# Designs tried in a protein design chat: VH-VL binders against o27280. Part 64

Target 1, 266 residues: o27280
Amino acid sequence: MDSMNVPEVLEIKRIVEESESVKTFIFSWDFRREVRPGQFVMVWDFRDEKPMSVSLIDPVRSEIGISIRRVGEFTDRVHGLSEGDLLGIRGPYGRGFELMGRDILLVGGGIGMAPLAALADEATARGMRVDALVAARTADELLFLDRLEAAGVNISTCTDDGSCGFKGFAHERLLTLEENHDMAAVCGPEPMMFQVMRILDERDVPAQLSLERYMKCAVGICGQCCLDDTGFRVCAEGPVFWSQELSRVREFGRYRRDPAGRRVPW

## First folded at step 22 (VH-VL)

Design if30
Fold by ESMFold2, fold request of step 24:
Structure if30 (fold): chain C 266 residues (1-266), chain A 118 residues (1-118), chain B 108 residues (1-108)
Amino acid sequence: as target 1 above (266 residues)
Amino acid sequence: EVQLLEPGGGLVQPGGSLRLSCEASGFTFSKYWMSWVRQAPGKGLEWVSWISTGGRSTFYADSVRGRFTISRDSSKNTLFLQMSSLRAEDTAVYYCAKWYVGRAFDIWGQGTLVTVSS
Amino acid sequence: SYVLTQPPSVSVAPGQTARITCGGNKIGSESVHWYQQKPGQAPVLVVYYDSYRPSGLPERFSGSNSGNTATLTISRVEAGDEADYYCQVYDESSDHYVFGGGTKLTVL
């Protein structure tokens, strides 16, 4: 209850090396605090605190997994930890993915596959057909392929260098894939998500997209995660939005803001 | 300008059939999941059926499964409910409803009364 | 299979606050939506995602959802608020929409 706003210090139970740059950290979790795919947690290394996607939700073993890409000082320190080491966890926070219908298309770029892997497990457990387009720069950076295959997901791959699957961008591969899905879920680099959203809208496939913004409070008080045109707080009203909600947002996919609030290109 | 219009209902005998239609205007019909929701006289709302945007997937309340068929024609912006093997308990006002974010309904038709009696 | 329960009626005086409850097992983990229906009319969405107000709805309409109870709150009630109110969720396990039985709000 109160632990949602105060970090709980947890031991790292297991570490899975997903790639050279991505590790999944697994913790024991009391599922009386329910977790939905697409929600996030705040990870505290006793110096800094950053939002991270939940990639594994396993009530049977009472575990959650948090996948972290090595991209900077905080994530470098976390990647240096071992099983048995401690991290603080707050959450979960945010609005998760909502499921409807008999089939779903997942489109993930890089670490964006983390929340989609959790969603794939939930969708397959419900008996939905799951197609996934998994994108990365190279074959070795494609995430969660074995896990998705084991769950019965139909995988298409896309790599910038062509080392696995389609050579090119995710949205280019999507144009060559089956058009008929009841819904889609998209997570990855924002320019990719914008292009994918356009294609899905043209195909009349309702889509949910997971956004990343800077977060501080994670409960909607500080205003750091707000979207320009709607006042939506990514930590409270998101991070998952329906595409219909994002069509009103001028900034999505077109620019980002520097710390001073100035528009800069992606 | 956004509207959902159901035609007038009718009196039908038990075991009979009736096809309801719902004509959409003022929004892009093909982009939205659609539902039928009914309300027996003096009673609460009961969801009946929903259909995916492309018509690929359909779902039914247990009380109507096997007797009712939902369909859509996106070229005509029209939702249909084919009702067969009608029973007295199917007597209700039938509403057409448009999906909204969060799996809510934001636009409802005015409803049409279907009466099943001998 | 997922069941929502509402009180059959609630009466409040003008200017006071009405609270209409919607009970469900762990409903706090669901997104709850609320509809107002006046006699002879179609339902109108008044709250979605537990607490969001559709455009054009007054600040007096609010919602909350935790544990086993979602609540629609109407502050400073007016005679025009007299209506039936329904809660609704989507049950992912069955892919069915579920409505509560409805609550008649009387403003006396």
Scores: ipSAE 0.840, ipTM 0.926, lowest interface PAE 0.8, mean pLDDT 89
Fold by OpenDDE, look of step 23:
Structure if30 (fold): chain C 266 residues (1-266), chain A 118 residues (1-118), chain B 108 residues (1-108)
Amino acid sequence: as target 1 above (266 residues)
Amino acid sequence: EVQLLEPGGGLVQPGGSLRLSCEASGFTFSKYWMSWVRQAPGKGLEWVSWISTGGRSTFYADSVRGRFTISRDSSKNTLFLQMSSLRAEDTAVYYCAKWYVGRAFDIWGQGTLVTVSS
Amino acid sequence: SYVLTQPPSVSVAPGQTARITCGGNKIGSESVHWYQQKPGQAPVLVVYYDSYRPSGLPERFSGSNSGNTATLTISRVEAGDEADYYCQVYDESSDHYVFGGGTKLTVL
């Protein structure tokens, strides 16, 4: 493919059921086209197109994985697909996570663990110590635990209902973990990320956070994913931001724009 | 004003030791990775070392590994570079540099000259 | 080790556009940063993340990065732009910062 902006029609090679609501769709990938954890692709089901994070990067098998949570009409259709079916994929887009240091803390909530799982693979492959705080509402919604464990990641879990690990939210669990890291990567519900970022900042731990916003073009043209005050385009300047960048973003953790551009509180 | 000040340079004999300091002001020093970058007279920039915020992790260029030690004191907003077994080729202006997004350096000290000569 | 290659010198007349290249294996997949250094002064960040300008930098400074070459472009060059320019990346494989050899920009 000469242009990254042209969707490539790819066959679903495998589908991994991660949970009741999350599936990972695996595609063959030409790694001449580099992809990094934290980047996203636009997934086209020939009716609609949605941005999705890359959750698996496997150069050995020449595969990538996209984890999709069933949350609406588009994802309902996609979840109805089978191996061998086709999807359009264009990308990757955006800035991915940057790795530095010898140890990293991953803090993920729900489907936010998707890009972090890919990052965990890269980090462990580099020989980094990886600690992961995996959060979900319930035990059955905790994602990628086996995968992370197999990669040598030290996992801490927390669930809202206490069905697995620490009973409470990710930031509450984080407060009980006193060890610091060279850096952190965070992805999940924005209120979670907001609280986690505050704690990490207080601890002087440089952090990257992956934001989710409504994206249409993915190439920084339409402005649908622009963040207030800064003008940051999540698709171009993000979706991965350093905490010091997000500290300048007033809306972060407070509200987002809906498809109509209206402010919607979290 | 955001600035980095680098005292401690000077003349030292080969095989000698010298400790550089870099004092930060105008920003929260403890929140940023820090680096040393040097420049030999009439030559280009050469990265020397960087240290994590908590000082837990340190990295060195091959040319200085085993001889130089980077450290920091957050209570004093100060970055250090302990140099030992100095060689003539270590002669350079030494800059401390503040980490910036994207793994750039947005703030530099004015540099301090270290001359290694008999 | 990762190596960045820059031309040793570039000359440009005032008002013209200067282009300084930085070559590296698959540098297009790296985040490239550029520094300006005038004689006797510390380096100054002029472009980061391939194409972004720090606050206070004029729009005359721009950057691009694709394939094996990153380029710093200085439009409407002024006498004050005469300096050494360095490209820089971070090598994740070694956790080393890497600088190019530098390019002396002469304003004729």
Scores: ipSAE 0.932, ipTM 0.957, lowest interface PAE 0.5, mean pLDDT 95
Fold by ESMFold2, fold request of step 24:
Structure if30 (fold): chain C 266 residues (1-266), chain A 118 residues (1-118), chain B 108 residues (1-108)
Amino acid sequence: as target 1 above (266 residues)
Amino acid sequence: EVQLLEPGGGLVQPGGSLRLSCEASGFTFSKYWMSWVRQAPGKGLEWVSWISTGGRSTFYADSVRGRFTISRDSSKNTLFLQMSSLRAEDTAVYYCAKWYVGRAFDIWGQGTLVTVSS
Amino acid sequence: SYVLTQPPSVSVAPGQTARITCGGNKIGSESVHWYQQKPGQAPVLVVYYDSYRPSGLPERFSGSNSGNTATLTISRVEAGDEADYYCQVYDESSDHYVFGGGTKLTVL
């Protein structure tokens, strides 16, 4: 495990523009270091280091893809890079999604579709029926639709402004969808995930949710990624949690933390 | 307060049938995947079958597939195992078990003995 | 198909540390759970997710998992720890649960 704590400097092999604000960076990867959907890597641009979800896992081509939304200084710098440029990668870290049964519902908001796209590929390869609810603010921000369709996923969409699919929030669209699945996986803005989790619990659909928190060490020793009430560290015990684990956490859906660990409302 | 109770098992002849039940109390039965796990006398634990929360999906160990049927009735908080074409090697204590995070089992019944002999 | 291998028996003196192994191909990529079973009783979950301890279990119970081996560790072993111990995973390729063959812990 010590060898995974030092960033490996890798060349950007390809860049896919997923939207105006989201790019997928593809790297060669030695799959002796196994990767599961829902795990994350730490991306180092030689000045700062941030956790990013893996969106593509392709052992046959020896590639991983990491989807990054432009939201601040670090991601602005990374979005300015070109094929052939270098980044440091540590990982993978964290618990990935666990699959059981014959069908699964995916509910993704914005960049939250990134780990779910990787999960959809794995679930369809296992012969599961996959339904996906893909949510965004606008049609131009719906991610991975062509990839999901090519994988045989049954897609429903919603947009806040109604420009594509259902007009409204993901949890409102969910209420109009078929209620029965063996399990679900959810990733997106935490307020959305909280509302979706409540509906799935009322429907007796076991769910896993992927959380984002500020991280420093990625191995659970610095305390920056802790959740209230449980002492769970998102980088060590998560980022994927079963909804039962989150039902004991008062902060989920209510606030976030800044880099200093202070509580900040959503 | 949280319990799984298996009614008494029984003695059955080879080729016979038996239906086991498992009554749940103290938790919301419909929210959890459920399993049967058995243990032959002096042997280890062997998973037998599991069923999804809605009852839509079922899975079986190779040793019982085609002979056993798992089902559930959430209105009665009850898990069932219909056993048919019973063999001597099906002789075991049968436990029902509740799914727990990580695909573990946190609540087990006390078990019921099924004996298959003439 | 997926097989978990445990030693049939482990003996330990009171006050010492017992280590019970569970071998499996790439088991470090799985979540491993451990059960204690005393004669005539149902199994009891003692470790889940490799290393989490259920409420009510002494700090003496711990677990680890890497590579091809998961390990249950019981420090300061007491006579009351004498039992059979089973490891368990879920095999996603078959959607089957898998138990190891069990390890008899004897406290001498």
Scores: ipSAE 0.838, ipTM 0.925, lowest interface PAE 0.8, mean pLDDT 89

Design if30
Fold by OpenDDE, fold request of step 24:
Structure if30 (fold): chain C 266 residues (1-266), chain A 118 residues (1-118), chain B 108 residues (1-108)
Amino acid sequence: as target 1 above (266 residues)
Amino acid sequence: EVQLLEPGGGLVQPGGSLRLSCEASGFTFSKYWMSWVRQAPGKGLEWVSWISTGGRSTFYADSVRGRFTISRDSSKNTLFLQMSSLRAEDTAVYYCAKWYVGRAFDIWGQGTLVTVSS
Amino acid sequence: SYVLTQPPSVSVAPGQTARITCGGNKIGSESVHWYQQKPGQAPVLVVYYDSYRPSGLPERFSGSNSGNTATLTISRVEAGDEADYYCQVYDESSDHYVFGGGTKLTVL
């Protein structure tokens, strides 16, 4: 068995409260095991296991961060943990983001900003111009703004209620932005991503999008995260896909499979 | 049918100039990054240059930087390579190549021979 | 600059398995692509993203990538597989595409 598939029990070094519903858990990491923005890890609380995107990659401090939104029983338990507590981490898994060119547009919604925050750090470190469209329901749900700003990212915000930035959805805000990017990276609610991808396609901007699906094994065996028709496994062929790939995925933006394999709408 | 056609090659004197073109058909040219890759006689593949979809960003191999200029015209579905100050070592078959996922090249032209000789 | 190293030649008998290696520093963390080129022809993508085949390519072609070595594997080699094979990556630090030196596969 590959050592990467055995959960490593790690101590929570720090917890950053990003919002009322999102916390970032920071762990020591051996960077002999390389990790890239867009990849995910399986987080094990010794009862259940869930895939989580890596939101911080810090080789200098030998740390990674995992941002978790409180949405259910598992995440409720994890959010109840404190610094010094233990979690099992295995990975990283999946395909991460690929960077090309001199400028990149990041479009993130809610917790989707987690992997994009990590990508922003990498892109800025490379000397790229990074523009980020950060979307949330309300101002208090906007994630990583200070971190992004500190990294030199040009931030545009939008909120459903207009409490911060543009009032409306990410794709609506995107329509008001100038076209000046070599590529884009997108992560958030799938309906958002679908609309954003459409706009980027019309603008001839190559884009990568990170998908979320129910995931069990993370190693491409169980098929729980398999996309209809294409056979793409989100854990193996993703979670980061090029728009060219997703254009072949009929279910994208329309429905997903639940843990029982049933089609459920977004 | 997806196709890349590369006219414009030929014989040129050292120090001379030549413009290559690559005409795309069968796909939406404007949506893809494009590259030039060359191959000297009996040698391996060498990347020369790539250009973003809008043409705003261009990148060059060190061996051609300052001498070659990559450009594109979306209205004509055509990729260009303006070569100047040509040297004998620039002698090669020049391929245009279409970007594919993972930063691969899925479509190649048949290549055009550029010979730099006195 | 990032460098990819391939053996200059590999020989294999028909029906046997050919393995062509591509060495690079931490290449396992890169996406490696492979191209087949026959004499007088343009390169053809045969493996992308380390191990995936483009449509139309036979299952005999496979790829792997870990550590410092990527490998193109051609099983049940046929005479028609005789060609030059090139590995390729994208150097993200310089925004350059990088090709290996190529490997001539001879089918004995």
Scores: ipSAE 0.939, ipTM 0.962, lowest interface PAE 0.4, mean pLDDT 96
Fold by OpenDDE, look of step 22:
Structure if30 (fold): chain C 266 residues (1-266), chain A 118 residues (1-118), chain B 108 residues (1-108)
Amino acid sequence: as target 1 above (266 residues)
Amino acid sequence: EVQLLEPGGGLVQPGGSLRLSCEASGFTFSKYWMSWVRQAPGKGLEWVSWISTGGRSTFYADSVRGRFTISRDSSKNTLFLQMSSLRAEDTAVYYCAKWYVGRAFDIWGQGTLVTVSS
Amino acid sequence: SYVLTQPPSVSVAPGQTARITCGGNKIGSESVHWYQQKPGQAPVLVVYYDSYRPSGLPERFSGSNSGNTATLTISRVEAGDEADYYCQVYDESSDHYVFGGGTKLTVL
């Protein structure tokens, strides 16, 4: 085990309220330890530990941001924290997004926009043209719009209720878009990603998708995040997968394993 | 069988032009980025160019930029490399290569020799 | 430009373990791939994503990547392993594929 497996206790420098249910926690980061969009860290509140995607990577300010959606006991505790409070962070882990080409389509749903926001920053910094399809249930759940806009991202929004942008799901909106891209990056609810991947495949657009699974060790040992049939470990071979890899994963878009290892539908 | 076949090599004079082809079979050609990689006699591998699936974006090594043009025809499952203003240093075996996850190349053609000589 | 550095040659006796290194600035943060090329043949992918083997490759081939060095390890080397080996990365800053200079593996 290397030093990266030991949580570093970090002070919350700043908290950004992204939405009613999502906060971004900003930490000072030593960039001698490189972090890439799409990678995750294990966040430890000294009681429990959960994997979280990095949503902000700022080498200039020497900061990273972790966006956390309030969904359970752990995240409730974390959301109760204030600037100056401490969290344990270990990582980063996993495979991040790989950038190729001159233009990229980002398709994100809900908190799935977290790693994509970081990717958007990197892509725009490289001079890539970035189009982002940001999806959420309602307008107030759309994440990082101002940030993306400020970065020069071309944004299309999609909401289930039509409160902002296209009324419908991300894959439905995608069908209305005619332009292809060199590549795409996708993150959100797995059913969404499944549909989006299908469309992108039909359009011959190489795509990367970030999967969410229950992860314990984050280092590919415990096997809790293994994908059926392939043996892919989301923490080691992922969380970012190429669509070609996921095409071999039977469970993708269909079910996942819960913390007890049971198959649960999406 | 997955295969890349590279016809079109040959002898050309300096300043001349040559068009290489790479025909793909055994996989869905249109879904993969493609590259040309060359190898001068007795030398190492040198990437030349890659093209996106739709041909929207092309990239070139500095050594060939402005002289070589990569293109593709999905209807023919064929990758092309149009070479112009050829130089002696362009003499090499030219390989077409298929993109693989992680930005590797999992399938290579057998290569075609291009000799630039007066 | 991104540069990958390999030793020009490595010699190993049959049955022993060969290690071929590939050096680069923060290569540990990159995905490194390895190719085997025998004389008169096209390169063959032997390791991708630092440590994964394509289907059909023997388990004798393995890879690692950390810090500034990626390593291709060939255990129980056979005469048939004699070849040139190239490491390769993709430079996102320039959108160029980059190969190392290659290492000739000689089986003594």
Scores: ipSAE 0.931, ipTM 0.956, lowest interface PAE 0.5, mean pLDDT 95

Design if31
Fold by ESMFold2, look of step 23:
Structure if31 (fold): chain C 266 residues (1-266), chain A 118 residues (1-118), chain B 108 residues (1-108)
Amino acid sequence: as target 1 above (266 residues)
Amino acid sequence: EVQLLEPGGGLVQPGGSLRLSCEASGFTFSKYWMSWVRQAPGKGLEWVSWISTGGRSTFYADSVRGRFTISRDSSKNTLFLQMSSLRAEDTAVYYCAKWYIGRAFDIWGQGTLVTVSS
Amino acid sequence: SYVLTQPPSVSVAPGQTARITCGGNKIGSESVHWYQQKPGQAPVLVVYYDSYRPSGLPERFSGSNSGNTATLTISRVEAGDEADYYCQVFDESSDHYVFGGGTKLTVL
């Protein structure tokens, strides 16, 4: 527990350019600290610290991969790093995805595919049938397609602009897909997840969704990552929630909070 | 009021068959995985079987695989356990149980006794 | 396949703290749930996800899970806590639920 709460300074072993805006940073990792798909780590660049998606969990090679989208000052600085440079890593934290049954549907939007790629590897290794709906604005932003195909995942794609696969939103594509799955896992923009959750609920497909909220402590003390109505802390009780937990949360899909905790529309 | 109600079980001879049912009320039955869990007299809890929400995926403890069949009928809000080739060691109170977040069980029936004896 | 081990019994004086253990290989990587069962009754969920209580359960019920041991802790034990207690996980490799053998808590 002590080592989990302090950053370990790790060397960037490899960098994979997943798209123009997303890189995966690979580190050696001691798997006595187990990592589950859907758990997160705090990445420290010696100035600031942000929660990041784990997209690769490889105990055989003793490696972990962290996929980071360039969206602001912190991620711009991290994207400027090279192999051999250092980052601090704390974690893992939070609840990971839980697997049940013979098949699973993954629905990922943009960087939300990162934890789902790790989950896909775990599910296929267990012999589950995995279907993935991979969504992005454009073809260039579709993530992990080759890796998912190599793992034996059945891939459907959609892009907002129609440059690859179905033209439209993820929930629109979902309506054209097979309805029968034992469970689903969803991660992406919250409006997308809300629409997808409604469809899965109508189909009686139990779903887990990974939420993003502002985080500071990552261990459940500060309350910055709380959901309204329940007092759930995304860093401790989530980031992965079952859809049944979210159905009683009024804020899900309706608004978000800025770093100061103020309500902001989507 | 959320309930799971199992009709009475019974006395059955070895090699015999019996079908258990479990009627759900007060929640949307079709949205939840369901399980059977049993408890032999004076013994602990033993999971028996679970079924997916759509009924298409079923799983069984090794001790019952091939002899028991779990099924559900969402139009009747009812879970079933068809037991065949019954053995003395199948003597137990049989509970139905509703999935809860984290893969726990939050609602249990009162249980029904099945006795397999000559 | 996956096995959970509990002590057969634990005795505790009223007002004291009871600790009931559940052993399993790498159980700290599992979500552990706990049930109370009084004689002649169905089990009731008292702790889920290692440490959370269902609504209506007193704060004196708590849980922890690390390494190879999960623990149910009942502080300020009352006579009404006398029951059998079971731990439970879901084994993803087999898609089977697994219960511990149970622990009889006696309040003396």
Scores: ipSAE 0.781, ipTM 0.900, lowest interface PAE 1.0, mean pLDDT 89
Fold by OpenDDE, look of step 22:
Structure if31 (fold): chain C 266 residues (1-266), chain A 118 residues (1-118), chain B 108 residues (1-108)
Amino acid sequence: as target 1 above (266 residues)
Amino acid sequence: EVQLLEPGGGLVQPGGSLRLSCEASGFTFSKYWMSWVRQAPGKGLEWVSWISTGGRSTFYADSVRGRFTISRDSSKNTLFLQMSSLRAEDTAVYYCAKWYIGRAFDIWGQGTLVTVSS
Amino acid sequence: SYVLTQPPSVSVAPGQTARITCGGNKIGSESVHWYQQKPGQAPVLVVYYDSYRPSGLPERFSGSNSGNTATLTISRVEAGDEADYYCQVFDESSDHYVFGGGTKLTVL
């Protein structure tokens, strides 16, 4: 475990522009170090370090992809990089998604589709039927549609403005979908996930949800990503949680801790 | 109290059939995947079958596939295992087990003995 | 088929530490769970997700998982710890639950 705490300096092999605000950075990866959908890596640009979900896992090409949304100074710098540039990557960390059954529903919002895209690839490769509800504010922010389609995923889209698919929020669209899944995986804005989890629970569909929290160490030591009441560390016990675990987490869907440890609403 | 009760075991001849039941109480049965696990006398644990919450998907160990059928009735909080074409090697204590996070089993029945003998 | 390998038996004196191993191909990438089974009783979950204890289990029980080996550690072993212990994983490739062969822990 100690060795995985040292960032490996990797060259960006390829950059895929997923949307105006999202890029996928592709790296060569030694798959002797296994990575699973839902796990995250710490990305180091030699100034700062941020946790990022793995969005592509390609053992055939020996590549992984990390999708990064442009949201701040760090990501601005990263988005300014080019193929051939270097980044530090350490990990993977955390618990990834667990697959069970023959069919799975994926519900993703915005950049939350990143880990779900990787999960979709794995699930389809296993021969699972994959339905994906892809949500975004607008059509141009819908991620990985072509990729998902190519993988054989049945896609339903949802946009806040109705520019593509269902007009409304993911949980609203979910209410209109049939209940034919062995399990679900969810990732996106926490308010969305909260509502989606509620619906899935009512439908008796076991669900896993990937949480986002401020993470510093990624190894469960610093406690910055601890969830109130339970003491769950998102980096160690998560970021993927079963709905039963999250049901014990009071803050889920309600607030999070900022880098200073302050409670901030969603 | 969370509990799984397993009636239905007994003596059956080879080639015979038997239906096991597992009644759940103390938790919301419909929300959990369920499994059957068996243990031959003096032997280790062997997973037999598991079923999804809605019963849409069922899975079986190779040793029982085609002969055993797992099902559930949420209205009765009951898990079933229909066994057919029973063989001597099917002799075992059969446990029903509740799915737990991480794909563990946190609740087990006390087991019911199924003896297949002429 | 996925196979988990356990030593058939482990002996330990009271007060000492028992370690029971569970081997499997890339088991370190799997979530391993452990069960205790006393004679004539149903199995009891003692460790899940490699290293977590269910509520009510003493802190003497711990687990780890790395590489090709998961380990159940029982510190300050008591006579009451004498039992069979089974490791378990879920094989996603086949959607099968897989148990190890079990280890008999004898308290000397």
Scores: ipSAE 0.930, ipTM 0.956, lowest interface PAE 0.4, mean pLDDT 95

